VH-VL binders against Uncharacterized protein aq_532. Designs and how they scored, part 31

Target 1, 203 residues: Uncharacterized protein aq_532, of Aquifex aeolicus (o66814)
Amino acid sequence: SDYLLRAESLFSQLKDANAKEETPYLYGKVKGYYEAIKLYAVEYKEDRIKTLFTLMSKNTKKAVRGAYTEREPLTELITFEPRVYFEEYCDGIMDECFYEKHYEKEKFIELVDYFSLKRRVEFLRNHEGKYCAPFDFGMAEALFNAVSLELMQEKPDEKVLIALREKLEPILVMAEEKLRYAMKKELPCYRNRLSEHIGYWKP
Key: E = the ipSAE of ESMFold2; O = the ipSAE of OpenDDE; V2 = 0.75 times the mean of E and O plus 0.25 times the DockQ between their complexes.

## First folded at step 19 (VH-VL; framework fv_patecibart)

Design Z3 (from Y3 with heavy chain Y60W; at its last look DockQ between E and O 0.47; V2 from the best seeds 0.00; counts 0 for: pae E 2.2 > 2)
Fold by ESMFold2, look of step 19:
Structure Z3 (fold): chain C 203 residues (1-203), chain A 121 residues (1-121), chain B 107 residues (1-107)
Amino acid sequence: as target 1 above (203 residues)
Amino acid sequence: QVTLKESGPTLVKPTQTLTLTCTFSGFSLSTRGMGVAWIRQPPGKALEWLAHIYWDDDKWYYPALTNRLTITKDTSKNQVVLTMTNMDPVDTATYYCAHTEWNDYFPFDYWGQGTLVTVSS
Amino acid sequence: EIVLTQSPDFQSVTPKEKVTITCRASQSIRSYIHWYQQKPDQYPKLLIKYASQSFSGVPSRFSGSGSGTDFTLTINSLEAEDAATYYCQQYYSWPYTFGQGTKVEIK
């Protein structure tokens, strides 16, 4: 796909700005969108690739600008908010009613364990994942956004969802492990970020 | 349904070692993120966290008590054991075990009913 | 270690009235605070996690707010079953610590 070649060309801009070292969270996010684009390119899904490329390009611009300005903000988190409805089941003889909660696209939500993924990404986002595991968290966030975008489709692709989830899980685990280590050891990335010893976590 | 229950002696003499067992159901310590904590409450006083252990054997101890406490798990038995050495009357308290989950903000969301341990000669 | 100071220590409140309990941390804990309810002779129960997130099954009359050093638990309309001692707990830095408690009873 020509979007794949265009996506690959963005990395020369990132290299010129030293974004991997200067803006590792945004660099990871760009890399995560690129991995999702590669996965969709195998399926020839041009419309879905275009959306991911737009996000990748916007985050690339922010990474390059951030590298020169020493500013790296959190960027988009895309969450799928399924419609909820209740199915009433009544025993007409006993006049007793029960309600069952249902979600649109329930099968696809269960396929990827979506609510668990959302909780885990939000936890990292709320607890200094950007500073303690910037590359892995950024990459996980982008892949999570790709899962959300696929669930938003009229007819989600099960094979793509499985592949995205399989790519996402080890990266998410790595980010979680780095954060837990930082919290237990009270590394500067987690505590006292305003001191001269505050910085991104480094081994 | 998540349930936890503490078991062990209720009366201990000063200098003795206390061993408490938490037996639980409704979750497994083979599941990523899961943990069990021990918290105590002296009569009429506030809660005090003592230790916790996670599914991957990551162990956390109250710093001032580190050389008195040992926490271990037996995942196949759904048990967590707390050992506290050199007991003193000041350690008289109700001891609770509680469920926690690391990447869900680590609250103590489900508790056992507690066991009162009295330290007296 | 981080000290949490609750206010008031004790509050006697007329049914249906609003209850406000504050928790002040000795240093910033961001929003890394939980709230618990402990009724007489019972084990503690989680009410609010992460400053403002209601735990499953907790009545909507309970809410939490605040960030940094100052936090509030609010009961908008006190019910008889809400008579209890309430504790805040920080998880920003270990050892994890609890406030001294606030006892709420029906006037």
Scores: ipSAE 0.607, ipTM 0.834, lowest interface PAE 2.2, mean pLDDT 90
Fold by OpenDDE, look of step 19:
Structure Z3 (fold): chain C 203 residues (1-203), chain A 121 residues (1-121), chain B 107 residues (1-107)
Amino acid sequence: as target 1 above (203 residues)
Amino acid sequence: QVTLKESGPTLVKPTQTLTLTCTFSGFSLSTRGMGVAWIRQPPGKALEWLAHIYWDDDKWYYPALTNRLTITKDTSKNQVVLTMTNMDPVDTATYYCAHTEWNDYFPFDYWGQGTLVTVSS
Amino acid sequence: EIVLTQSPDFQSVTPKEKVTITCRASQSIRSYIHWYQQKPDQYPKLLIKYASQSFSGVPSRFSGSGSGTDFTLTINSLEAEDAATYYCQQYYSWPYTFGQGTKVEIK
């Protein structure tokens, strides 16, 4: 894929810019998108690759820029909002009816346990994971975004969803552990998150 | 379901040491992310956080009471013990133990019924 | 320590009316605040977590809002069973601290 080659080039540029040290959150994001693109490349999903490449490119540009007025601002979080519908079950008497709640694309939502992933990623974002787990957090968001985007497809690819989750889960766990530990211990990366001095987690 | 119950003396003399035990079920302090806190409430007054212990034996104390407080856990018995030295009538309060965990936003989501401890000569 | 100041200290409210309780932090705490309900002679119960997330089993008439230093707990339509003292609590930094409480009585 042309986009895969271009993605490799972008990632190389990121490395050259020392983004891993200077903008670890964005580095994680770009890395995550790159990993997602590689998965889609195996499945020949060019349309998804194009979308992810666009996101990757935007984050790369920001990372390479390096100097920000804002301290490495958060970038996009993409969430899938499924439609909700209710199925009515009756025995012929209206007052004996009950309703069952269903989600659009429920099969795929359940496959990846999407709502759980969403809650976990939002927890990281809400508790400012970019300070104590910038790389893992960024990468987790990117992969989560890929999951969300796949769910937005008319026909989500089950194999890709599984692959994305398998890649996302361990990264998400790492991010969570780092952040929660930092919160629990009030490490400098957490204590000083609102101060001028920003200390990233250096495991 | 998670349940907690406080036990210990309900009457303590001044200068004596209070020992309270929190016995819980529905979770284990051998599980990563689990924590138990002690919170007290003087009659008709606000809640006051006292101490916190985690699964890894990490502990936190209210600064003004650090020298008086000791929190320990016995994972095998599902118990957390709070000791408070040099009790004073001002320490008269209902003492609660509460559950918290990493898998949520660190709230005190489950509480014991509380035990009223009166400090009097 | 972070000081949480609630307002008002006391409210006497007619059923079905809207109740608003505010909690002000001495410094920014983002959204790291919880709300508890304590009925007379009962233990506190978690009501709202992280400023705006309802805890399981909490009626929809309860809601939380705010960020930074100013937070609000709202009871959209007060019911008799809502007579209680409400507390805000921050977990932004140790030590954890509570507000002084707001007592809501039914008029």
Scores: ipSAE 0.702, ipTM 0.875, lowest interface PAE 0.9, mean pLDDT 92
ESMFold2 (binder alone), look of step 19: mean pLDDT 93; pTM 0.945

Design Z4 (from Y3 with heavy chain H99R; at its last look DockQ between E and O 0.40; V2 from the best seeds 0.00; counts 0 for: pae O 5.7 > 2)
Fold by ESMFold2, look of step 19:
Structure Z4 (fold): chain C 203 residues (1-203), chain A 121 residues (1-121), chain B 107 residues (1-107)
Amino acid sequence: as target 1 above (203 residues)
Amino acid sequence: QVTLKESGPTLVKPTQTLTLTCTFSGFSLSTRGMGVAWIRQPPGKALEWLAHIYWDDDKYYYPALTNRLTITKDTSKNQVVLTMTNMDPVDTATYYCARTEWNDYFPFDYWGQGTLVTVSS
Amino acid sequence: EIVLTQSPDFQSVTPKEKVTITCRASQSIRSYIHWYQQKPDQYPKLLIKYASQSFSGVPSRFSGSGSGTDFTLTINSLEAEDAATYYCQQYYSWPYTFGQGTKVEIK
């Protein structure tokens, strides 16, 4: 497939643009997709690698452009929206009926604590995570997207889900701790960013 | 079911120290993200946030009262304690404890019933 | 310290009518605002968080909107049990502050 070698070559473009310093959120996102690709490469899952490479390449182009234009937008957040089912069961002896709520792929959702991950990533996204913890937030967002994409598969791979979750957790915690500190101390990344959003706010 | 309950003295003399205990159930301060706050409401007036503490012992105080307030927790007993020194009649209020969750946008989502503390001679 | 000014201070509304309560911040607070309901002699109850997200179990007739400095709590069809005082609260800057309250009565 050679996607792993092609993914590694994208970092030359990032280095030339000084993206690690100029667009740290997008750089972190590219790095997160790269880490996910490496995990999939162990299992030889070419279709999943292709999808992640496409996202990695798209974010690389945006990081390079952003470094030259000093603009760094939020990019894709991919969420798995499981269907909800209700299962009726009746006690034939007591003639009572009850409904039990179930989620599509509930086993895999619980395996990674998906709803908690989604809530934590969305919180960072809504509260200046891009500015206060750009690299860690970008990387966490990409790994979360990889988790979502795996949950969307017909047969999610438990080993990959566990590996993604284990890689994601420490990065997510670091982003959260940086944001907590920034909010508590009202650092410029949190308080002084309001004016730079004026041109992008549209009712 | 999440419940919180405030306990402590209802009458305090000026200059004394107030100690209030919040005892709660239905959640634990061992859970990442969980916290407990203290809010007061003087009779007929608006709500006023005083302090809160999170599961990892991170603490927040109303800036003008920082030198008078101490918040502590005992996770194993499901208790949070607020100590407020040098009480004054203006501190007469109903004192509430409430749950907060930092990555759920920091609301005060469940409250105790409150305890009225009167400060007079 | 950010001042939240609610309008009106009081309103008396016919059942089933729409109620609108505004909260104006003394500076931009993005969307970092919550709304609470306090019935007479009761503790406050959370209604809306983060400007527009309904808390669990809150009737769909309650909604929130706004960003920047102007925020609105709407009750689309007032019920008798909605007679209460409503508070907005910001968490953008220390200290956290509440509005002065808006009392809603049945007309």
Scores: ipSAE 0.502, ipTM 0.806, lowest interface PAE 2.8, mean pLDDT 89
Fold by OpenDDE, look of step 19:
Structure Z4 (fold): chain C 203 residues (1-203), chain A 121 residues (1-121), chain B 107 residues (1-107)
Amino acid sequence: as target 1 above (203 residues)
Amino acid sequence: QVTLKESGPTLVKPTQTLTLTCTFSGFSLSTRGMGVAWIRQPPGKALEWLAHIYWDDDKYYYPALTNRLTITKDTSKNQVVLTMTNMDPVDTATYYCARTEWNDYFPFDYWGQGTLVTVSS
Amino acid sequence: EIVLTQSPDFQSVTPKEKVTITCRASQSIRSYIHWYQQKPDQYPKLLIKYASQSFSGVPSRFSGSGSGTDFTLTINSLEAEDAATYYCQQYYSWPYTFGQGTKVEIK
C-alpha cells in the first residue's frame, strides 16, 4: 500500500524529530495510528488506511512543529454513536407486549466491548492522562479511534476489530495503572496538571 | 452486593480513645484500586473526611487530626479500623465508613449506616 | 485545603419546580467533584460523580454541570422524596473536603 509506505516515512520523521521525548502524547498517538494502519494493510482495507493516515499525518505535523499555543494539546477522540431501536415481543396478544432495546451493530459493539473501552479511554482523557501516561494514553486513543471508525463502517470487519482490541487492551491497562497510581499518590505529573507543566513526570 | 457496617462504642469519655471498626462485604481490600475512608458528621452539621486507606496500605489523614488518627486494615477479615485519641465533646458525631474505587472516578459509592458516637463525661 | 462553598444553604421549594444548587471551589479543581444526597436520618448517597455523570439508579431529573471553580447540581422537577441535604465533595487533592451542604425542603 502506498499509504503504508508513506506512514512508515512519517513515523520515521517523527523519530528524527525526537518526538518521543518532546511530545510523547502525540508520539504515542501517531504510533497508535501507525499500528492500526499496519493491521488494516494485512486486510487490504485501503479506505480505512487512508482515513487513519490522514489522522496520523495531522498528529505528526503537530508533533514535528512542537508547541503552538499549547506545547502538546489533546487531539481528536472519535466515538461511535450507535442508533437505538426497539423490538417488540408479543405472545400473540397485543395487550401483553414488551419492548427490548437494541443498538445498531450490537454484535460488533459486544465483540469489542465498545462501551467499556469508551469509558476507559474517556477516563484517561478526563483525568489528565496526557501528563502521567502520555505515550500510552496517546496510543490508546489512536487505537480506540480506529475501533470507532471501523464500527462506523457499513460492514465492520470482525478480524480487524478483534486485532485492534487485542492491541488496545494491554495499552489501556498500562495507561490506567499509571494514571490511577499517580492520582492516588498525587505524583507531580498529577499535582501539577493545572500549572504551567511543561514536562512529563518520569519515574 | 457491597455493604459496610460501622461498629464500636457509642459513648466515650473525654480524653479516651475511640476505636471504630468498619466491616464490609462484596469487595476486598486485596483488590487493586480499592479504598476505604472514614467520614464523620456532627449532629446537624456538614460531612468531614477523616482518613483514607488503600489496598496497598497507603494512608491519608485530615491534617488537623493527623496526630490523633490511625487507620489500619485487616484484609483477611474485611475490616478497617479507625482509632482516634483524646476524644472531646466536639468530636461527637455520626461516623461513617465508605468505599472508594479508582475505576469509577474515586467517589464514595457505598456507605455504612453510620454509628453515632457521643463524647460525654 | 480546598474550600467548597455551597449556595444557598437552604431552599424551600414547591414540588415540580426546578432546584439549582451551586458549589464554588476556592481554586480550580477541574471536574473532580462529586455530589451526594443525604435524606434525614440516612447515610449520604452518591448522586453525581465527576461533576456531571449520574450514578447508577439516580433519577434523570438530577444533573450536574460545571468545571474549574463553579459547579451546579440541578433537580429539574422536584419530587417530594427529594427532600434532603445535598453536599458537593472534591477529590482534586488531599484532604478531601465537602461543602457545607444545601438543605432542600418541600413546601
Scores: ipSAE 0.020, ipTM 0.572, lowest interface PAE 5.7, mean pLDDT 88
ESMFold2 (binder alone), look of step 19: mean pLDDT 93; pTM 0.942

Design Z5 (from Y3 with heavy chain G33S; at its last look DockQ between E and O 0.86; V2 from the best seeds 0.77)
Fold by OpenDDE, look of step 20:
Structure Z5 (fold): chain C 203 residues (1-203), chain A 121 residues (1-121), chain B 107 residues (1-107)
Amino acid sequence: as target 1 above (203 residues)
Amino acid sequence: QVTLKESGPTLVKPTQTLTLTCTFSGFSLSTRSMGVAWIRQPPGKALEWLAHIYWDDDKYYYPALTNRLTITKDTSKNQVVLTMTNMDPVDTATYYCAHTEWNDYFPFDYWGQGTLVTVSS
Amino acid sequence: EIVLTQSPDFQSVTPKEKVTITCRASQSIRSYIHWYQQKPDQYPKLLIKYASQSFSGVPSRFSGSGSGTDFTLTINSLEAEDAATYYCQQYYSWPYTFGQGTKVEIK
């Protein structure tokens, strides 16, 4: 795939710019998109690859510029918003009816436990994940975005969703553990994020 | 679907040790991010956080009471136990256990009914 | 520990009126605060989490706002069943702490 080769090139540029040390959140984000693109490449999903490549390119540009400070906004988070519908169930004897709530693409939502993933990612995003687990958090967001993107498809690919979930889960766990430890020990990344991160990330 | 219930003595003498058990359902402390906390409330007064335990046995205590408090869990029984030593009349309060999920903004989203513990000679 | 101070301590309000409760932290806690409702002889119930997110099943008349040190719980139109004591609670740092509570009564 042309996009896969280009993605490899972008990732190389990121490494050449020492982005892992200087902009670990963006590095994680780009790395996550790269991993997702590799998964999609195996399944020949060119439309999804194109979308993820665009996001990867955008974040790579930011990382290479070194424009990542505490004042920089968080990058994109893609969420799937399923339509809700109700089904009526009636007993054929007493004519008593009740309604059951259902989600669009419920099978796939349940397959990846999407709402749980969303809550976990948003928790990190709204707290100090950016500062206390920048690489893991960035990578988690990128993979989550890929999950959301797949769910937005007319026909989500079950194999891809499972693969993305399997890759995302351990990364989320690492990010959460790092943040929890930082909160517990009141580390500077948590307490003094403004003073600890001036211009470039510190290990 | 999540439920919690406090159990233990409702009357304790001064200097004795209080042991309270929280029995819960609808969740498991074998599940990552799950936690249980103890909060007390003296009659007519404000709420006071006491202790917290998570799925991985990570524990937290109110500093002023750390030497008096012990929190433990039995995952197989869906129970959390709080012990408080050297009880004093000032410790008279309704004791609550509550559910929390770490990666969901830390709220106490489900509570037990509470149990009133009176410390008196 | 972080001290949360609520204002007022007590408020008597006519039904359908707007109720505003303030919670001030002794230091910045960003948005790491929750609000609870406790009716007489009942256990506390979660209303708002993370300063402004409504908990499931909470009526829309309840809302939360604020960041840093100043937070507000608002009841847009007070109902009779809203008579209760309200508490703010921070989870920014250990130990977790509660405000002293605000008692809302119906006139």
Scores: ipSAE 0.850, ipTM 0.932, lowest interface PAE 0.6, mean pLDDT 92
Fold by ESMFold2, look of step 20:
Structure Z5 (fold): chain C 203 residues (1-203), chain A 121 residues (1-121), chain B 107 residues (1-107)
Amino acid sequence: as target 1 above (203 residues)
Amino acid sequence: QVTLKESGPTLVKPTQTLTLTCTFSGFSLSTRSMGVAWIRQPPGKALEWLAHIYWDDDKYYYPALTNRLTITKDTSKNQVVLTMTNMDPVDTATYYCAHTEWNDYFPFDYWGQGTLVTVSS
Amino acid sequence: EIVLTQSPDFQSVTPKEKVTITCRASQSIRSYIHWYQQKPDQYPKLLIKYASQSFSGVPSRFSGSGSGTDFTLTINSLEAEDAATYYCQQYYSWPYTFGQGTKVEIK
C-alpha cells in the first residue's frame, strides 16, 4: 500500500543527483521498476510489489552514487529458467511412439513470448545498449525482470503478464532501433567510447 | 522449418545484368527483425557478403559494389531479389541467400543450397 | 575493412582427436564473431554465434571462445562427419568479412 508513496520519494533523490542526465541507464531501470509496481498496485499484490520496490531502491542508490562518482555499472538481469521435460506419445494407428518437448509453465512462456524477450534483452546488454540507448534499455531490462519474476511464481497472473508485455514491447523496439542505427553508422557510443572520454575525465 | 532457395540464370555473358531470386518459407519479412542476405563464394575461395535487406526495407550493401547491386523484397511472395549489373568473369561464384535476424546477433543461420553463376563468353 | 586470418589453412587429424582452429582479427572486434561449417559440395551451416553460443542442433563437441582479436573454434573429439572447411565471420564493422577458411580432413 505505502510502496507507491515510498517509490515517489525515491525520485526526489534522483532529481537531487541529476540522475536522469548523469546515470540514464540506472534512471531508466528505476523508472521501469516503478511502472511495474504501478501495474501490480492495480491488483493489490503486496508481496510482489515489495520485491520490485527492493530492486527499485537498490538501483536508485546506485544511480545517485553513480552520478557523483561517474560510475554506471550494469545491474541485475533476472531470467526465468524453466525445467524441460519430454512426454511420450504413441499413435495406435501407426504403432509409432514419439517424444514431445515441454516446458514448465509453457502457456505463460508462450503468452509473453518469453524466449524472444530474453534473447532481445540479452542482445542489447551484449552490444552496447547501455551506451547507445541507456534509458530505453534500462527501462526494458527492469520490465523484463518483472516478467521473469512473475513467471517464477507458482501461479503466474495472466493479466499482469499481458500488461507487462504490452508496456515492454515499445520500449524494447525503441532501444533496438537506436542500437541498430548506432551500429550501422558506427556512432561513438558503439565504436569509439574510450577515445571520446578523454576530455571528460574527472579526477 | 526455415528454408530458402535461389533461382535465376546459371550462365551469364560479360556486361549482362544478373537477377537472382530468393524464395523462402518458415518465416516472413512482415515479421519484425527478419532479414535476408546474399553471400557469394568464388570457386575454391572464401565467402563474401554482398547485401542484405530487413523487414522494414532497411538495406545494406558491400561498399565497393554499391553501384552494381540492388536488393529488393516482395513480402507477399516471400521473395528477395538481388540484381547485379555489368557482370565480369571474376564474378563467377556460387550465390547463396540466407536468413538473418538483426536482434539475434546477425548470423547467417539458415542458407539456401546456392546457385553457381558462371560468367563467360 | 577488418581482416580475419585463420590458422592453420589446413589440417589432417585422426578421428577422436581434438581440433583447434584459430581466427585472428586485424583489430579488436570484442566478441562479435560467428563460426560456420561448410562440408564438401554443401552450403555453409552456422555453428557458433557471438564467439561462444552454440547454434540449435550443433553437437556439444563444438565450442568457441575468445574475445578482442584472438578466437578459437574447438572440436573436442573429431568425428568423420566433421571433415569440412570452417570459417569465422565478424560483424563488428562494415563490411562484414569472413576468414579465408580452415580445411579439416580425416587422416
Scores: ipSAE 0.630, ipTM 0.838, lowest interface PAE 2.0, mean pLDDT 90
ESMFold2, look of step 19: ipSAE 0.612; ipTM 0.836
ESMFold2 (binder alone), look of step 19: mean pLDDT 93; pTM 0.946
OpenDDE, look of step 19: ipSAE 0.831; ipTM 0.925
ESMFold2 (binder alone), look of step 20: mean pLDDT 93; pTM 0.943

Design Z6 (from Y3 with heavy chain H52L T66K; at its last look DockQ between E and O 0.77; V2 from the best seeds 0.00; counts 0 for: pae E 2.3 > 2)
Fold by OpenDDE, look of step 19:
Structure Z6 (fold): chain C 203 residues (1-203), chain A 121 residues (1-121), chain B 107 residues (1-107)
Amino acid sequence: as target 1 above (203 residues)
Amino acid sequence: QVTLKESGPTLVKPTQTLTLTCTFSGFSLSTRGMGVAWIRQPPGKALEWLALIYWDDDKYYYPALKNRLTITKDTSKNQVVLTMTNMDPVDTATYYCAHTEWNDYFPFDYWGQGTLVTVSS
Amino acid sequence: EIVLTQSPDFQSVTPKEKVTITCRASQSIRSYIHWYQQKPDQYPKLLIKYASQSFSGVPSRFSGSGSGTDFTLTINSLEAEDAATYYCQQYYSWPYTFGQGTKVEIK
């Protein structure tokens, strides 16, 4: 894929800019999108690749810019909002009915345990994961975004969803562990997140 | 469904050690992210957090009472035990155990009914 | 420790009126605050988590807002069953702490 080659080039530029050290969150984001693109490339999903490449490019540009007067900015979080519908069940005798809540694309939502992923990613975001687990958090968001985007497709690809989930899970665990540890021990990356000094978590 | 229940003595003499047990169901402390906290409430007063233990045996205590508190878990029995030494009448309170999940903004989302512990000679 | 101060301590309200309870933190705690409802002779129940997220089963008349140091719990239209003491709680830093509580009674 042409986009895959271009993605490789973008990632190379990121490395040249020392983004891993200067903008670890964005580096994680770009890395996550790059990994997602590679997965889609295997499945020949050009339309998804194009979308992810656009996101990758935007984040790369921000990362390469590098010098911020402000803190490293959060970038996009994409969530899938499934339509909800209700099924009515009646006993047919007493005319008593109850309703069951259902989601569109429920099969795929369950396949990746999407709501669990969403909660976990939002937890990281809401607890300033970009300070205590910038790389893992960024990468997790990117992969999560890919999952969300895939779910938004008219016909989500099961194989890609599974692959994305498998790649995302260990990264989420790492991000969560780092953040949790930082919060529990009140590390500088956590305590000083509102100060002028930005200290990222270091292993 | 998550349920918790406190058990232990309801009357303790001053200087004695209180031992409370929280027995729970609907979750396991072998599951990543799970935690159990102890919270007390003197009659007519506010809630006071005492201690918390997580699935990985990480423990936290209220600093002013840290030297008196010990929290432990028995995952196989779905139990968490709180010990508090050198009890005083001021420690008279309803003691609650509560469930928390570290990936869900650390709320105390499920509580036991509480057990009133009176410290009196 | 972080001190949470609620206001007012007591409020007597007519049904269907709007109730506002404030919680002020001694320092910024972002949105790391929860609200609990405790009815007489009952255990506390979670109402709002993370300043504004309603817990499952909580009526829509309850809402939370705020960030930093000032937080608000709002009951849009007070029901008789809402008579209770409400507590805010922070998990920003150890030790976790609660507000002193706000008792809401029905006139």
Scores: ipSAE 0.830, ipTM 0.924, lowest interface PAE 0.6, mean pLDDT 93
Fold by ESMFold2, look of step 19:
Structure Z6 (fold): chain C 203 residues (1-203), chain A 121 residues (1-121), chain B 107 residues (1-107)
Amino acid sequence: as target 1 above (203 residues)
Amino acid sequence: QVTLKESGPTLVKPTQTLTLTCTFSGFSLSTRGMGVAWIRQPPGKALEWLALIYWDDDKYYYPALKNRLTITKDTSKNQVVLTMTNMDPVDTATYYCAHTEWNDYFPFDYWGQGTLVTVSS
Amino acid sequence: EIVLTQSPDFQSVTPKEKVTITCRASQSIRSYIHWYQQKPDQYPKLLIKYASQSFSGVPSRFSGSGSGTDFTLTINSLEAEDAATYYCQQYYSWPYTFGQGTKVEIK
């Protein structure tokens, strides 16, 4: 699709700025949005592609600027916050009532294990994932944002959610394993990130 | 519902080896992120971390006790075993096992009731 | 090894009053700290994780705050059941360590 060609052209800008090396977190995030766009292109969902392309383009601009200014901030984390409602059940014998907590779109939340994904991404974000696993964490964050955005749709697509989840899991695992290694070995990306430009994990 | 229970001897003699078993339910060590730790508390004193094992057999030992500690797991039995060699009266404590999850900030969120181990002649 | 020093060691507090417990780390631990409550003759229970996140089922009167080296556990309105020893624990660097404890009693 036209968005695929436009998305691929953004990588020329990233290459010119050496963003893969200078801003690996944002580079990974751009790559993650690109992977999500490819999944949606197979399913002919132009409206979702436009939204993801906007995010991809915005993060590309930040990566290019960051490469030249030596700054790489954390960018958007998009979380789906489902409405909560309660279903009352009363035991007439005990004269006691129970309230069962339910979420909007509960079946879709369970389909991708959304609350677990959210917790895992937030953990990486709060524990130097940007520095210890920048590419994988950025990519995982973008794919997670795509999951959140799909859950926000009036009628989420189960096939797309499964595909996003399947792509997200191995990348999330890799980011987690890099962070676990960094924590155990107390690598500079985790423990001694006070010096300029030496905070990223280098295998 | 996550539950853990410690089992093993309550009285050991100095120089003996202590073996404690943690039997748990409500989670599995086949699940990514899951871990089981051992913590002890001497009577009237603060908590002291001993050892930790994760689902992928990654292990941590308190450095000063590393040569005395061995932690192992049996995922199919939902058990974790702690072995501590060369026991001394200063090792008298209540020994706890506890659940943790690595990518959930790895606190000790669920604890067993503990078992008091007395080391005396 | 990172030393956590709690203050005070002991407090006797009138019910419904505010309790403040501090934990000072020997070096920056960012926000990598947990708080536990241990009531008399009981096993410890997780109260606050990651400096300020309440664990499931913890009453709203308990809150945690701080970053860097100075951390605070607050009980906004002390209840009789809150009589316990409170421990902080850091997980920033190995070995992970506990504070010495703060005993809170009802006056």
Scores: ipSAE 0.602, ipTM 0.830, lowest interface PAE 2.3, mean pLDDT 90
ESMFold2 (binder alone), look of step 19: mean pLDDT 93; pTM 0.942

